VH-VL binders against 7-cyano-7-deazaguanine synthase (queC). Designs and how they scored, part 22

Target 1, 227 residues: 7-cyano-7-deazaguanine synthase (queC), of Persephonella marina (c0qst3)
Amino acid sequence: MKQSSSIIILVSGGMDSAALLWLAKKEFDKVYAVSFDYGQKHRVELDFAKKLTEEAGVEEHFIAEVPHLKGIKGSALTDRSVEIPSEEYPEGPPVTTVPMRNLNFLSIAASFADIYEIENIGIGVHSVDSPYPDCRAEFVSAAEAAINASSVMVAKKKNRITVYTPFLGMTKTDVLRIGLELGVPYEKTYSCYRGTIPPCGECATCRQRIEAFRSVGLEDPWFKKER
Short names: E, the ipSAE of ESMFold2; O, the ipSAE of ESMFold2 at other seeds; V2, 0.75 times the mean of E and O plus 0.25 times the DockQ between their complexes.

## First folded at step 6 (VH-VL)

Design n5 (from k3 with heavy chain S103T D107N; framework fv_anetumab; at its last look DockQ between E and O 0.24; V2 from the best seeds 0.00; counts 0 for: pae E 16.5 > 2, unsure alone 74.9 < 75)
Fold by ESMFold2, look of step 6:
Formats: C-alpha cells, structure tokens, sequence
Structure n5 (fold): chain C 227 residues (1-227), chain A 122 residues (1-122), chain B 111 residues (1-111)
C-alpha cells in the first residue's frame, strides 16, 4: 500500500539499492536519494546511482562527501595499497570492511531527513550471508534508536523516524526476484568493488551478483557472452 | 572562477624533453579526473589520457601509452604532460580538461584549459 | 583507435535547423555510455555543448539538443545563427581498449 509520506534512500548504484529505489517509488509519495563519496576504488558506482535516480524520478539526489572515511587506511575499498581479494571471505570481518560505513551513512542521511522533514530512511541491507557487521538487524535496530533520540524533527513533532529495511532477512536472489518484478533496469546497475569497466567478475560482490542471476535462469547484463 | 590555466607556448627541437603544465583553481582539484587532449594542426581532437590527482591513478589511450607521461602535483593543484624526447610529429595544440563526473568513463569534459601550442622543428 | 564517424561538413542558412550525426558501435555509442558534444571555434578551446546524451550545461542555448538511437547520436541546432559556425565533435567511452574517443569532427558553415 502506498504511504502518504516521504523517504530518503541510500543509493549506491548496486542491485539492492536499485530494487529499494523502485520499491520506494511504488510505496511512498516523495522519494529522495543520497549517495556517498568516501574515496572508494569503485567511485564509478556514483555515476550509475545518478542514472538510476534520474530514471526513477526522485525529488532530489544528494551526493555527500565523507572525508574522514577517505583518510582511513587498511581497507581494500579505500586504501590502494590493500588488494581487493578474489577468494572467499576469511574468518572475521573481511579486508573490504570500511569502519562503521553504514553508521556514518545513516547519520548523514538522518541529517537530511531532519532538514527536509522526511520520516523514513531506506537502506537496502539484507542479512543472509553478509560478512559486514553494519548490514545486520542488530545494527539497524541500534541505529534507528540513536537517530530517533537525536532527531530535532522527531522531538518537535513527536513523530518517529523509521529505518526502512524491506530486504532484511532475504538473500541476494530474493532481492533480485523482487527487483525483476518491479522492472528494475539491472543493465544500469553496478556492483564491482574494484571499480573497473567492465566489472572484474572476481570480487565477492561480482560473484554473488553473477550467481543470483544464474539462480533465476538469467545472465547478468554485464557478463553476457557478448560483453 | 573554476579555471584550468596552462603553461605558455613552446618551440623545441627534435630530441629535446618538455614538460607542460595545467593548474586548476576554484574547485577541489583532487576530486576530479584531469585529461589531456591533442589536436594536431588541421586535425581533430585526440584523447591522450587522464589522471586522478589524489593518488596519481593514470590511464592512457593505447595510441599514447609509453609515448608521454601524465603526472600531477596535488600540493600545487597542477597536472603535467611530459615528453622525454620530442619528435616533429609532436607538433600540436595540447589541452587539459576536467571531467564533470566522478569517473572519466561516464561523463564529459566540462572545463578546458586555453591550450599549449608545442612546435617541434629543426 | 576507434574513431566515431561524423560527416566532414554540413551547412545551413540562418533560421534553419540542422543535424550532425555521430555513428559508432555497440561498444561505445550503442552501449550505455554517455555521449557528449563539443563546439570549437577557430583558435579556441573546445566548449561542452551537450553531456549525457541530451543535457545542456548552464549557459548553452536551448537551440542545441542531443539524442541517440542505436549506434548513432545526433546533435541538432535549431534556429541556426552565424555564430554557430564552428567545428563540432562528439565523444564516447569505448570498452574496446578502455578509453575515450572523439568523432572526426564536422565543420558547420552558416551560409
């Protein structure tokens, strides 16, 4: 059922955020988007995020710079001296962990929500087989509590902010099926952590995407035989 | 006030080295790719390559790989194009330009330098 | 390198509409990459006229429009004026050899 309120969604240009964007356009009256430049090797994702938000027709698409994440060493996503792994995730958090990435992103999105009086913040996390701590239900619950405790909009209006996580508890394949039903233009999405064109096909995110398409009997638009 | 200002015209002999510059001002220099474009006399535009000044990530057109060096000094907001040994065929106008997008693959050059004429003759 | 194909020249009278074509392949213009167009007057640096296939930068007249179909992009100039006389270049990324290519250029003459 379509809500009568507004949402700001975190759009990375990937499959999950694209599915969320199309779902939000169906369920909310006004849809805003925010994307983050944190010095990631795969900055090309921001160009794909722009293409997606333009096609979906959002109210506004904010690009937020996150300088302190750009300066943090030791993550394969931001530190060029650290190689993006091709192998399965090791024990413990992977080298692609950017410390508290989604906490930073949600807090920034919440600032936009406070200014624009937006009562919903959407993030396309799904918890099944996620190696990242900040993609899990416990994190989302804690972040929502902190946002509500911090929000001037909430305090002034006695309303609550909802962190909208419709894909929590789903697999990548589940999210893909939803996006296909919604008509998501997957050829306009980008998932590769290495930031290459074409996508590398080797990183964990590329492999998960390829497997998801195979599981529904489709080829990933990036890895068709003619690409 | 966003500008790219290039070094002045050069007259050189074959075999000499040369380094020309492109200084950016009025924007976050380290947040944009800077490209170099050649235009030989009476000819069209040729993309030579680009650099991301923050970490010096540099990419070349196959036609120019190994023939020139693109570099940057982010402390003075300046990109460079350099030859170790000029040829007469290097006579051309050379432009630097800023990419509008976050990566060079998906967007366009929105700000251009005025050009540096390089003349190589015996 | 792969050059995008443009007509060598095109002409029109003041007030006329003209179209400049830019033909590539499925690896560049025909792919999902953006196409851009540049105007260059003699002795001057190029100026961006169209980016992302059909968008105009601030300060570019709405007489300039862009489009793309299949492997061909088009720049249309309506209400042709004397100052439109210049060289015009299209540009696209290509996944073959992973770089940016320009078209060969089109000389527009206003009669």
Amino acid sequence: as target 1 above (227 residues)
Amino acid sequence: QVELVQSGAEVKKPGESLKISCKGSGYSFTSYWIGWVRQAPGKGLEWMGIIYPDDSDTRYSPSFQGQVTISADKSISTAYLQWSSLKASDTAMYYCARHRGYTWETNAFDIWGQGTLVTVSS
Amino acid sequence: DIALTQPASVSGSPGQSITISCTGTSSDVGAYWYVSWYQQHPGKAPKLMIYEVSKRPSGVSNRFSGSKSGNTASLTISGLQAEDEADYYCSSYTSISTHVVFGGGTKLTVL
Scores: ipSAE 0.000, ipTM 0.489, lowest interface PAE 16.5, mean pLDDT 84
Fold by ESMFold2 at other seeds, look of step 6:
Structure n5 (fold): chain C 227 residues (1-227), chain A 122 residues (1-122), chain B 111 residues (1-111)
Amino acid sequence: as target 1 above (227 residues)
Amino acid sequence: QVELVQSGAEVKKPGESLKISCKGSGYSFTSYWIGWVRQAPGKGLEWMGIIYPDDSDTRYSPSFQGQVTISADKSISTAYLQWSSLKASDTAMYYCARHRGYTWETNAFDIWGQGTLVTVSS
Amino acid sequence: DIALTQPASVSGSPGQSITISCTGTSSDVGAYWYVSWYQQHPGKAPKLMIYEVSKRPSGVSNRFSGSKSGNTASLTISGLQAEDEADYYCSSYTSISTHVVFGGGTKLTVL
């Protein structure tokens, strides 16, 4: 099952990217990681991402800055005048939508892949529970096509870059089960969009995480009672 | 030269108001949090709260929420700590200190002001 | 708020090594224990000696080292010198800059 190739994983410090990271360590010879600072209110996630990549033993963990996204108004994740909602997702793109987030991230990761001749770019998207357009199969397919059309490595070597999305079509609970089997240290992951410690427990990502743990008969490590 | 320079010592009576200052220089003032730390005579350090001067995002220790006001004026690279009504128990040394926050850089108070002694007595 | 427990005092002779403990809980900052240590001489502001458990700022002697095991962090001073006589505070954060906690402090006496 182990691939004889290399992968660069987009690591946010959250549950899905942690599960992907542990899966990639099992399936690929060389695992690289990239995390993004785009002015998000929850920058603490980068500390968790660093700890996860250190524990997994990646070849290198890059931090890519995307500061221009901080200057764009209207997203609850980057614009301090817009509140992080406590309600479930409304119809249409939520206020936590950062414009073209995964397109920006994949293009930057593709630059690393092109330079380091990495054949795979891993992203932990799953379509069932996500309201975001850039977490869907249609987007992934289009992004992969654009990456391959743009890549000097692909043109020169006549190989391909694969956008590795093993969780596409899964729920957050499905991804959690995979991560538990792989031994992901979920106490070292962080999901809160508000960036608080302890996590707020109220935002959409906190609620999804809590429900996923409950659905497998566990308590979220962040919210279980001290024993 | 990176430094935090605090306003001078204060002698006050109970019930008086007070605002003390902390001026940063030699670095990008808006790129760091400024925290306030109290030290009562002969006692340990107590974190009071922290402010990010760029947007005035302010976080308080639960022990000090509603007891003091932390503010900043980024145009003059200055943070403030203020009381509306001092108590004798507010007698202490007050430090400001620079903190990068929870990010990948220094997660600690790396630069400290010299302290402002506040004495509140009748 | 979360308490960090330090011994009230520690003593040692010049040239010896001493260790100051700082004990919290396993729930401090989730899986991460970002511990810093501060030295304070009488009448002076605290000085950062150790951050992120074991890292030294520029200009801090390598006689100072930090470590962590479980929920206990330790500051070790080797080759003890008279000028090391001071109060030492550990600190940890339990949230994004809003839950910084200091230990009660340890007075180090050089005999």
Scores: ipSAE 0.000, ipTM 0.491, lowest interface PAE 14.0, mean pLDDT 82
ESMFold2 (binder alone), look of step 6: mean pLDDT 88; pTM 0.923

Design n6 (framework fv_ficlatuzumab; at its last look DockQ between E and O 0.45; V2 from the best seeds 0.00; counts 0 for: pae O 14.2 > 2)
Fold by ESMFold2 at other seeds, look of step 6:
Order: structure tokens, then sequence, then C-alpha cells
Structure n6 (fold): chain C 227 residues (1-227), chain A 122 residues (1-122), chain B 107 residues (1-107)
């Protein structure tokens, strides 16, 4: 049967990866997680990722360091000389683009999948609302092909590797609805790219999160009137 | 000259065990899955199981789980199939067979041993 | 387990006739289907893999077709040397399973 096997989930501590994690706990026998430290300004997300994986009850949660991304200039998420904007800039790729972020992450996750003989790699990408090229179907297809061509597990015919992207073709609101039905503890998720506690409420990711909650008739747990 | 060499015959009594051998030559023994298949007299072919010689990863037909044991000796390029608690119904020709290639789509059994006739009778 | 059903169980043909052997899977095996020839006292010999691809050294008169559940082995002009049992086999999922065989004779 499909989905009676194991998966490793890329967990950032954000809404999309939390929804994916809860979905995977329902769909797979064994759920592993990996999170990445790449020098992002919002590194507090890793603490939230750990709390989420503990509550979900994963088999193991790995923290993989990616120090080479820490030295790359030009991204608002890693370069302190580049300001994180208060709104999106629609005329081009956002300054929050980290070069080939998901390609790096999928490659590292694939190494864990290969060693642990994990058949599935889950990533919470959705293409409808995302400005990032590494959140699109054509990227996912190419990455899956490269992973299978490189995998020792696949070469030994023990199994194939599937990149599991159940939210592809969905909006952030669609993903939020799924997570609410699954019982995701959104008060334990974190989205702010500035890394502040409380979240800043004004960066693109904070605004998208607030709007997603409003669109389903709720208030974001971080920005409730009394809290 | 890829080949799989098996002994011609074995005779055993019910309740005993047998360990059948399959000597590979002419190819990289550790790079290909090895299968075991049997054929009772006048009957069809029945798959027993598969082993990857490099790491001894094995999968069994559920019918033989607990009775069949597949092993390899990498130093002699030899695969073994041990069958325990023999019954008269185990009388058959036992073949070893190799996958054809590297792709699952192409991996029919391209090289077969000549088979060992196992006779189980009192 | 995936059940492979062959038809007919046996047939007798005149030299030069066209022979069609059928194999049906109880569920889709995509194209993970092989055909083997087995002469008396011999081990099986691979004829066709991937449903339709002829193994090296197999005469052009042998061809395979079909996908999913329905498969056919065709011998375009049967020869005396083709007297054998013919087996189909799925290699899509464990346990790998074989059809019961079709016995081909020359009359």
Amino acid sequence: as target 1 above (227 residues)
Amino acid sequence: QVQLVQPGAEVKKPGTSVKLSCKASGYSFTSYWMHWVRQAPGQGLEWIGIIYPDDSDTRYNQKFQGRATLTVDKSTSTAYMELSSLRSEDTAVYYCARHRGYSWETDAFDIWGQGTLLTVSS
Amino acid sequence: DIVMTQSPDSLAMSLGERVTLNCKASQSVYSYLAWYQQKPGQSPKLLIYEASKRESGVPDRFSGSGSATDFTLTISSVQAEDVADYHCQQYYSYPYTFGQGTKLEIK
C-alpha cells in the first residue's frame, strides 16, 4: 500500500512545515525531521521547530548546519547589510531570496534518506502564492529526478525516493485550513523573518500569516488583542 | 561467460534440512540481486526469495518465511539457500537466477543456474 | 499476491503457423513483465523483458506486447525448436509470480 512507509520532513517551525508534519503523522508509519541552520536572522525558528517535532512525536529530529550559506551576501535573510523590507517588492525576486535554499536542503535531506533508507522526503512548498523559484513544480520534479539518479538505495533497488509535496497548487489559506483540521498548534509556530519575539507583524511573512488567519475567520495567535 | 553453477542433485529425508549452493562467475557478484526459484515435477515456477550479496538484504516469499534462509559468501561468490523441516512437497528443481540489469524495468532473470534436483522421500 | 494466468494451457501447431500466448495479471504490473522459454530438462531462458523488449540472441519471430494486466507473446512462424513450455512472470512487486505455463507442441 502507498504511504505505509517512512518519511523525512523538512521542518522550519513555520505554518506550512507544521501542517505537513501533522499530515505526515497521519499518513506515514515513521516520521523523521530535519531542520537547517544556515545563518538566517530568524534562527529562533529552530527552537519552534524542536517544540513542534517533540509534540508531533517524530522518530528523530536532526539539525543540519549549512555554514556556506552564512557567508553569502545579498539576501535580507542572511546578510546584515541588507534590510528586511516591511512590504513585498513585486517588480523582481524579493531580497529575502536565499540562493538555491531548497536545493541545498533537499540534497542534505536526501543524504539522510539514503542512509536511513527512508522512501519519502516531505517539503511544505506551495506554488500559488510563493515568489521563490525553488517552491515550484518544475523544481520539485527536477530535484526528485536528480535525487533518484544519485541514490545508493535506489541503485540497489531497495526502494525509490519520492519528494512528497501535498500542498503544491494550494494557497497559504488552503494549507492553513488543512492544518486547522489536523489540529496543528499554531501558537507554537513561528513565521517572522526578523526573528523577533514577539513577531514584528510587518514583514511579508508576518502579513501573509495574519491575512491567512483572517481569511478563515480567525486571529493569528501571536497578534490577538489580549495577547 | 557469466554463469551460475549448481550441484545436480540432492536426496534428503523428511524433517531434515538442506543447504543448496550457487556459484557465480564472470560478473561482479555483489552488484546484482540473486533470486531463488523452484519448480516441482510437472508444476510451474515458484519464487522463494531474493538476496543482495553486498549487504545480505533479503526478502522472502511469505510461504517460505521461517523455513528458507538465503545467505552469501562474498569471498567465494557463492549464494546459498537453506530449507529446513523438509517435506515430500519440497521435492523440486531449485534454481538460482540473476537480475538482467540496473533498472527495475529491465530486471527480468537473464542468467539462470542449471538447477539442483532436491528429492525428499523416506 | 499478484496472480498470473496464462492461456491456453497447451496447444499443438503446424510448422510456420503464427502462435499467440496470453498472460493476464490480477492487477496492474505496468510493463514489469517477462516471458521465458523452458525446454524439457532445462532451466528457463529469458525471451522478453519489459513486456515487449527482446533479449539479445532471441530470434526476431518472438515478440511481446501488452501492458498493465493483459500481455501477449507472439511467435510469427513457429519452428521445430520452439517446442517448450512458456512462462510469463511479473517482477513488479514481491513475491514475484509466474503464470502456470503454456505447453507448445508441433503436430
Scores: ipSAE 0.000, ipTM 0.469, lowest interface PAE 14.2, mean pLDDT 85
Fold by ESMFold2, look of step 6:
Structure n6 (fold): chain C 227 residues (1-227), chain A 122 residues (1-122), chain B 107 residues (1-107)
Amino acid sequence: as target 1 above (227 residues)
Amino acid sequence: QVQLVQPGAEVKKPGTSVKLSCKASGYSFTSYWMHWVRQAPGQGLEWIGIIYPDDSDTRYNQKFQGRATLTVDKSTSTAYMELSSLRSEDTAVYYCARHRGYSWETDAFDIWGQGTLLTVSS
Amino acid sequence: DIVMTQSPDSLAMSLGERVTLNCKASQSVYSYLAWYQQKPGQSPKLLIYEASKRESGVPDRFSGSGSATDFTLTISSVQAEDVADYHCQQYYSYPYTFGQGTKLEIK
């Protein structure tokens, strides 16, 4: 038996963060959540994040605004003049890159962790060589070091802050299998970059989600032939 | 200079309780976790629990949960360990110890009290 | 609980001999491992922390090594004042646990 342990989970309303949330409810005594409004085209994901955290029964779900990311041009996720591609770009950071997104998110989550004395911050990154620089193991390690160096809780020697990345090195399909075993309600998750209802079915994230379900012999709840 | 001072001995009957003291001097009492450890005659060391004097945040070895209570008095820089429902098996030297350094990776015990011998006999 | 097992339980050495004491954890404790020296009638004294880092004021003849589950304390040339019990301790996970100790004597 473990003594009391707490975690704050970055919850986007998508498949990976939902799987992480359900895993954390199993592994930690107290689970907090934080979601971010940074002007993303798919802002409807926050409504799904709220329903997921309500069903999971988290201690508290924070919504943090990140207005400086709203004003940054050149990302397809925040700049309405930039088209959401139907094909992925294999070279360099994709046009869907929001600069420093996870660095901003982890630093804000760490502020909550410091105040609430939460010793773990969970993020659902799962590809070692992700095209997004702020989803890589090297980034996570550097961010954890900076968080610990900045933390009042750590400076008082009360605890250490760990960035919990249980899916690092896994495929999308691996994470989906974990979530299915945990009972994640995938019909209550949302992945579309375009922010449409119903999801567009054609952006990179929609297609990755559809293929992940097919690879385990299932239909995506949003796109299955039965209503 | 830096010291943890404990009484030399206590004698108690089974079924009673004891409150052992540990007086700190020569350092910032509220800035370091305080541990309690015991050693039965001829036996190894056994960790009882930990307290952070600034806010009295505590953790216990489950073996002692419900019997051990860790407290502090910040005004006298004194830590206390109360053990209830004493048994003869509780006969041991009880140490207080300060953890080392400023991080979890150096959370070994660098300053120990001299220990209090608790004898529990019928 | 993480069980810490020391070997040998006791040993007797001649002055100037090399001594190796072993400590095994029942699961990985990474490098969160300390060694303490406890002379007869005294409280423990920190010797090694972080598996291999020597505490200030500890003679160079003491060294620690190992990681994960297997750890050693080495005394390169035993002195008369090294007669003591030696304890390993993990501080990776609550409850913190100690080995049963190794008693070192001089022949």
Scores: ipSAE 0.005, ipTM 0.472, lowest interface PAE 12.9, mean pLDDT 84
ESMFold2 (binder alone), look of step 6: mean pLDDT 93; pTM 0.949

## First folded at step 7 (VH-VL; framework fv_anetumab)

Design s_a (from n1 with heavy chain S31R R98K; at its last look DockQ between E and O 0.37; V2 from the best seeds 0.00; counts 0 for: pae O 12.1 > 2)
Fold by ESMFold2, look of step 7:
Structure s_a (fold): chain C 227 residues (1-227), chain A 122 residues (1-122), chain B 111 residues (1-111)
Amino acid sequence: as target 1 above (227 residues)
Amino acid sequence: QVELVQSGAEVKKPGESLKISCKGSGYSFTRYWIGWVRQAPGKGLEWMGIIYPDDSDTRYSPSFQGQVTISADKSISTAYLQWSSLKASDTAMYYCAKHRGYSWETDAFDIWGQGTLVTVSS
Amino acid sequence: DIALTQPASVSGSPGQSITISCTGTSSDVGTYWYVSWYQQHPGKAPKLMIYEVSKRPSGVSNRFSGSKSGNTASLTISGLQAEDEADYYCSSYTSISTHVVFGGGTKLTVL
């Protein structure tokens, strides 16, 4: 219900969070955003997150530092000795897994929700077959329960915090179609885990993005061929 | 309130060392790249390099690699530009500047220090 | 690698529109480079006028506009005023280079 409801959404600068941001602007009266600096190689995504929240016109865009995740060894996203894969994800959790990333992020977002009396926390998870454990419906349900059990606002107001996950059960192509209908400026989104400009085109995230655009009959704005 | 304040003018002789400073205030110093720009008398702007104060990730223009040292002390929100042995050709105005965004690759210098004039002569 | 070429000087009369060019030598494989423009009055620090090719920071007059076509960026000043007399520098990064380059600068004289 848009008339008086508010949401804080997790914005990474990528396609899924951009679609969530534009959807939230349509569905909620007040939209807040939070992005995270956890030492990721692709810190340039924070600049793209800011471009997106400025264009969408959010109430506030928080940047939260997560220092205990910086430089964590064994993750391709934070350990400079671990290469970003050029191929499809192997069996099991991918090397780009940052331990409990979304659990950390949701708990921080919940703190903002308590402070600003926000009843919805949005996250752009969308696949039942996600390679990341913290992107699955099972995780979201458990996190929502923990948040509600911990919230001072919920205890005082006898209300509920909803973890808003409108893309669960959808493919990346489905989410892209929604974003296109909403007018998401995909040229202002950034997906590359290597953090290069232009995006590398080789990592799993770049490949998935390119394929999603092709599936809807478009070329990715970053990889449009020259004339 | 966001500002960069540089150390005062320096008059030095060739061969001497020098370290000049740039103190940031009114913003999260560790979250933004700080760069150094040289301007010789009557000449244009030259990008010397940058540093990300949080982890001291430092990048240099090829023209200045090995010629100067860029460093930062995040505990006092200060960046530095340092010479081990000054030359007369180092006579210039030196500016520090803050990037507007979190990445130096896609953004620009939005806040500039007042400049530090370094004169190297006997 | 990247060299940003600007005219050494340009002049115009009050009220006129003037354009300063900034031409890169690097091919724009992938067609993306981010250009910024700086204004510098004598004895003063540079001031950011345009970033990301065409965006104006808060407080910069809409008389200043930026554009890009191929490897050439342009700064246009409409309604030229005496206070616009200054040096103007373009600057850019590309993935081919591990650094930023300034153009050589353009001295704008208001007649």
Scores: ipSAE 0.000, ipTM 0.582, lowest interface PAE 10.5, mean pLDDT 84
Fold by ESMFold2 at other seeds, look of step 7:
Structure s_a (fold): chain C 227 residues (1-227), chain A 122 residues (1-122), chain B 111 residues (1-111)
Amino acid sequence: as target 1 above (227 residues)
Amino acid sequence: QVELVQSGAEVKKPGESLKISCKGSGYSFTRYWIGWVRQAPGKGLEWMGIIYPDDSDTRYSPSFQGQVTISADKSISTAYLQWSSLKASDTAMYYCAKHRGYSWETDAFDIWGQGTLVTVSS
Amino acid sequence: DIALTQPASVSGSPGQSITISCTGTSSDVGTYWYVSWYQQHPGKAPKLMIYEVSKRPSGVSNRFSGSKSGNTASLTISGLQAEDEADYYCSSYTSISTHVVFGGGTKLTVL
C-alpha cells in the first residue's frame, strides 16, 4: 500500500542530505523533511535546506528547534568562544562535535514519524569519512532499536520503523556520484561550518567537499561560478 | 502580535551621550537577530549593525564600527543603540528591525520599529 | 565595497508596469545570496516587499515581483496604483566586508 512507501528525512542543506532527499524522491511515494535549529554558527544552512525541500517538492518540511543544544560549551559549532578549525583532526571526535547531535535529531524525527504514521526515517550518514560517533553503523542500529521499542505507531500497527541509511559504507565521493546521477542541484547546497558566504573553503567540511568534486573531475559550484 | 517599540524622540547637543531602546514582544526575542538602520534627513537607509540577543554576538558595518555600541538585555527583551559622544551628523531617524529567518546573512528585516528621531543641534 | 546602484527616480501611469533596478557586484547581488526589497512611504518605517530575490511576504500583492540576473536585481510592479508611490530600497549581503548594504533608493512617482 502507499503508506508503506513514506519517509521523513533529516535535511541540513548539505551535500549528503541533498543526495538523500533526491534519492528519497525517487524511492518513496511521500517524502517529508525535518531540519534542526540547535544554535549552530552555520544557521545559513537552514535557508539552503528550505530551498532544497521546496525544489524537491516534499509533503512538509518541519523546522524543529533544539534549544537545549544551544550554547553547549566546548563545541566549535555552538560555542562562540571556540573557533571552527581549519584542518581535520587526526583521530577521535573533533571540537566540532555537538554532544549527541544525531541521537537528539533521530528521536525528534521519530516523534514526527509516530504522529504522521511514517514508517521510514532517513539520515545521510556515511561512516567511511566521518570521525563522529553518531555517524556510525552501531549507533544507527541502537537508535533504530530504541525508536521501535518506544513507538506508539509500531505497537498499534504491528509494523516497524526503518532508519534508512543508504550511504553507510560509502565515501563522500561515492555519495557525490550518486547525487550527480540523481541531478542534485549542488549549487543550492551549503556545507561550510563557519556559516560564511562564500563558504570559507578551509574548514574540514569545506575541504572534504572540494576534494570530493575534484576526485570526479569537477569543481565545486561555489568556487567555479564567477559572473 | 509581533512588534518592536522604540523609545521616543531625542533632542541633544553635541558631546552628550545617548542610549535609545527597542523592545520586542509577541515572539521569542532571543531567537532572532535585531538590527539598527539609520536614515539621515532626506537620505537613504544605512545598515549600522546587528545583535543576536541570546549571546550578544554583535556585528557592525565598517562605517559604524567604533562609532556606536549595540547591546541587548534579553531579560527584558530590549535592544539598545548607544553613543558616548554625539555629533551633529548623528541627526537622523534610527530604526530597529527583526530578521525574518535563521541567519542575518541570508534573510531580511520583516518587522520594523516605528523609528526614533534623534536631533543633535549645534 | 561598491554600493548598490538604483535609479534616483522612476515614474509611470496607473495600470502600467515599471521596473526598478539594483546593480551591485559579484560579491553581493551577484552571489548565491539573496536580495531584498523594501517600500517606504513618507514618514513611515520601511516595509519588506520581497525577500530571497523573488518571494513575497504574506500580505504583499502579487503585483510585486522580483528577479535577479548576474549582478542586477529587479523589482517589477505591475498594474501600477497610486498607493505604490513611495521610495524603494534594495539590499544585499556583501562578502567583501561581511555586512548588509542598501541601494541608494528609488523614488517612484505615479502620474
Scores: ipSAE 0.000, ipTM 0.551, lowest interface PAE 12.1, mean pLDDT 84
ESMFold2 (binder alone), look of step 7: mean pLDDT 89; pTM 0.933

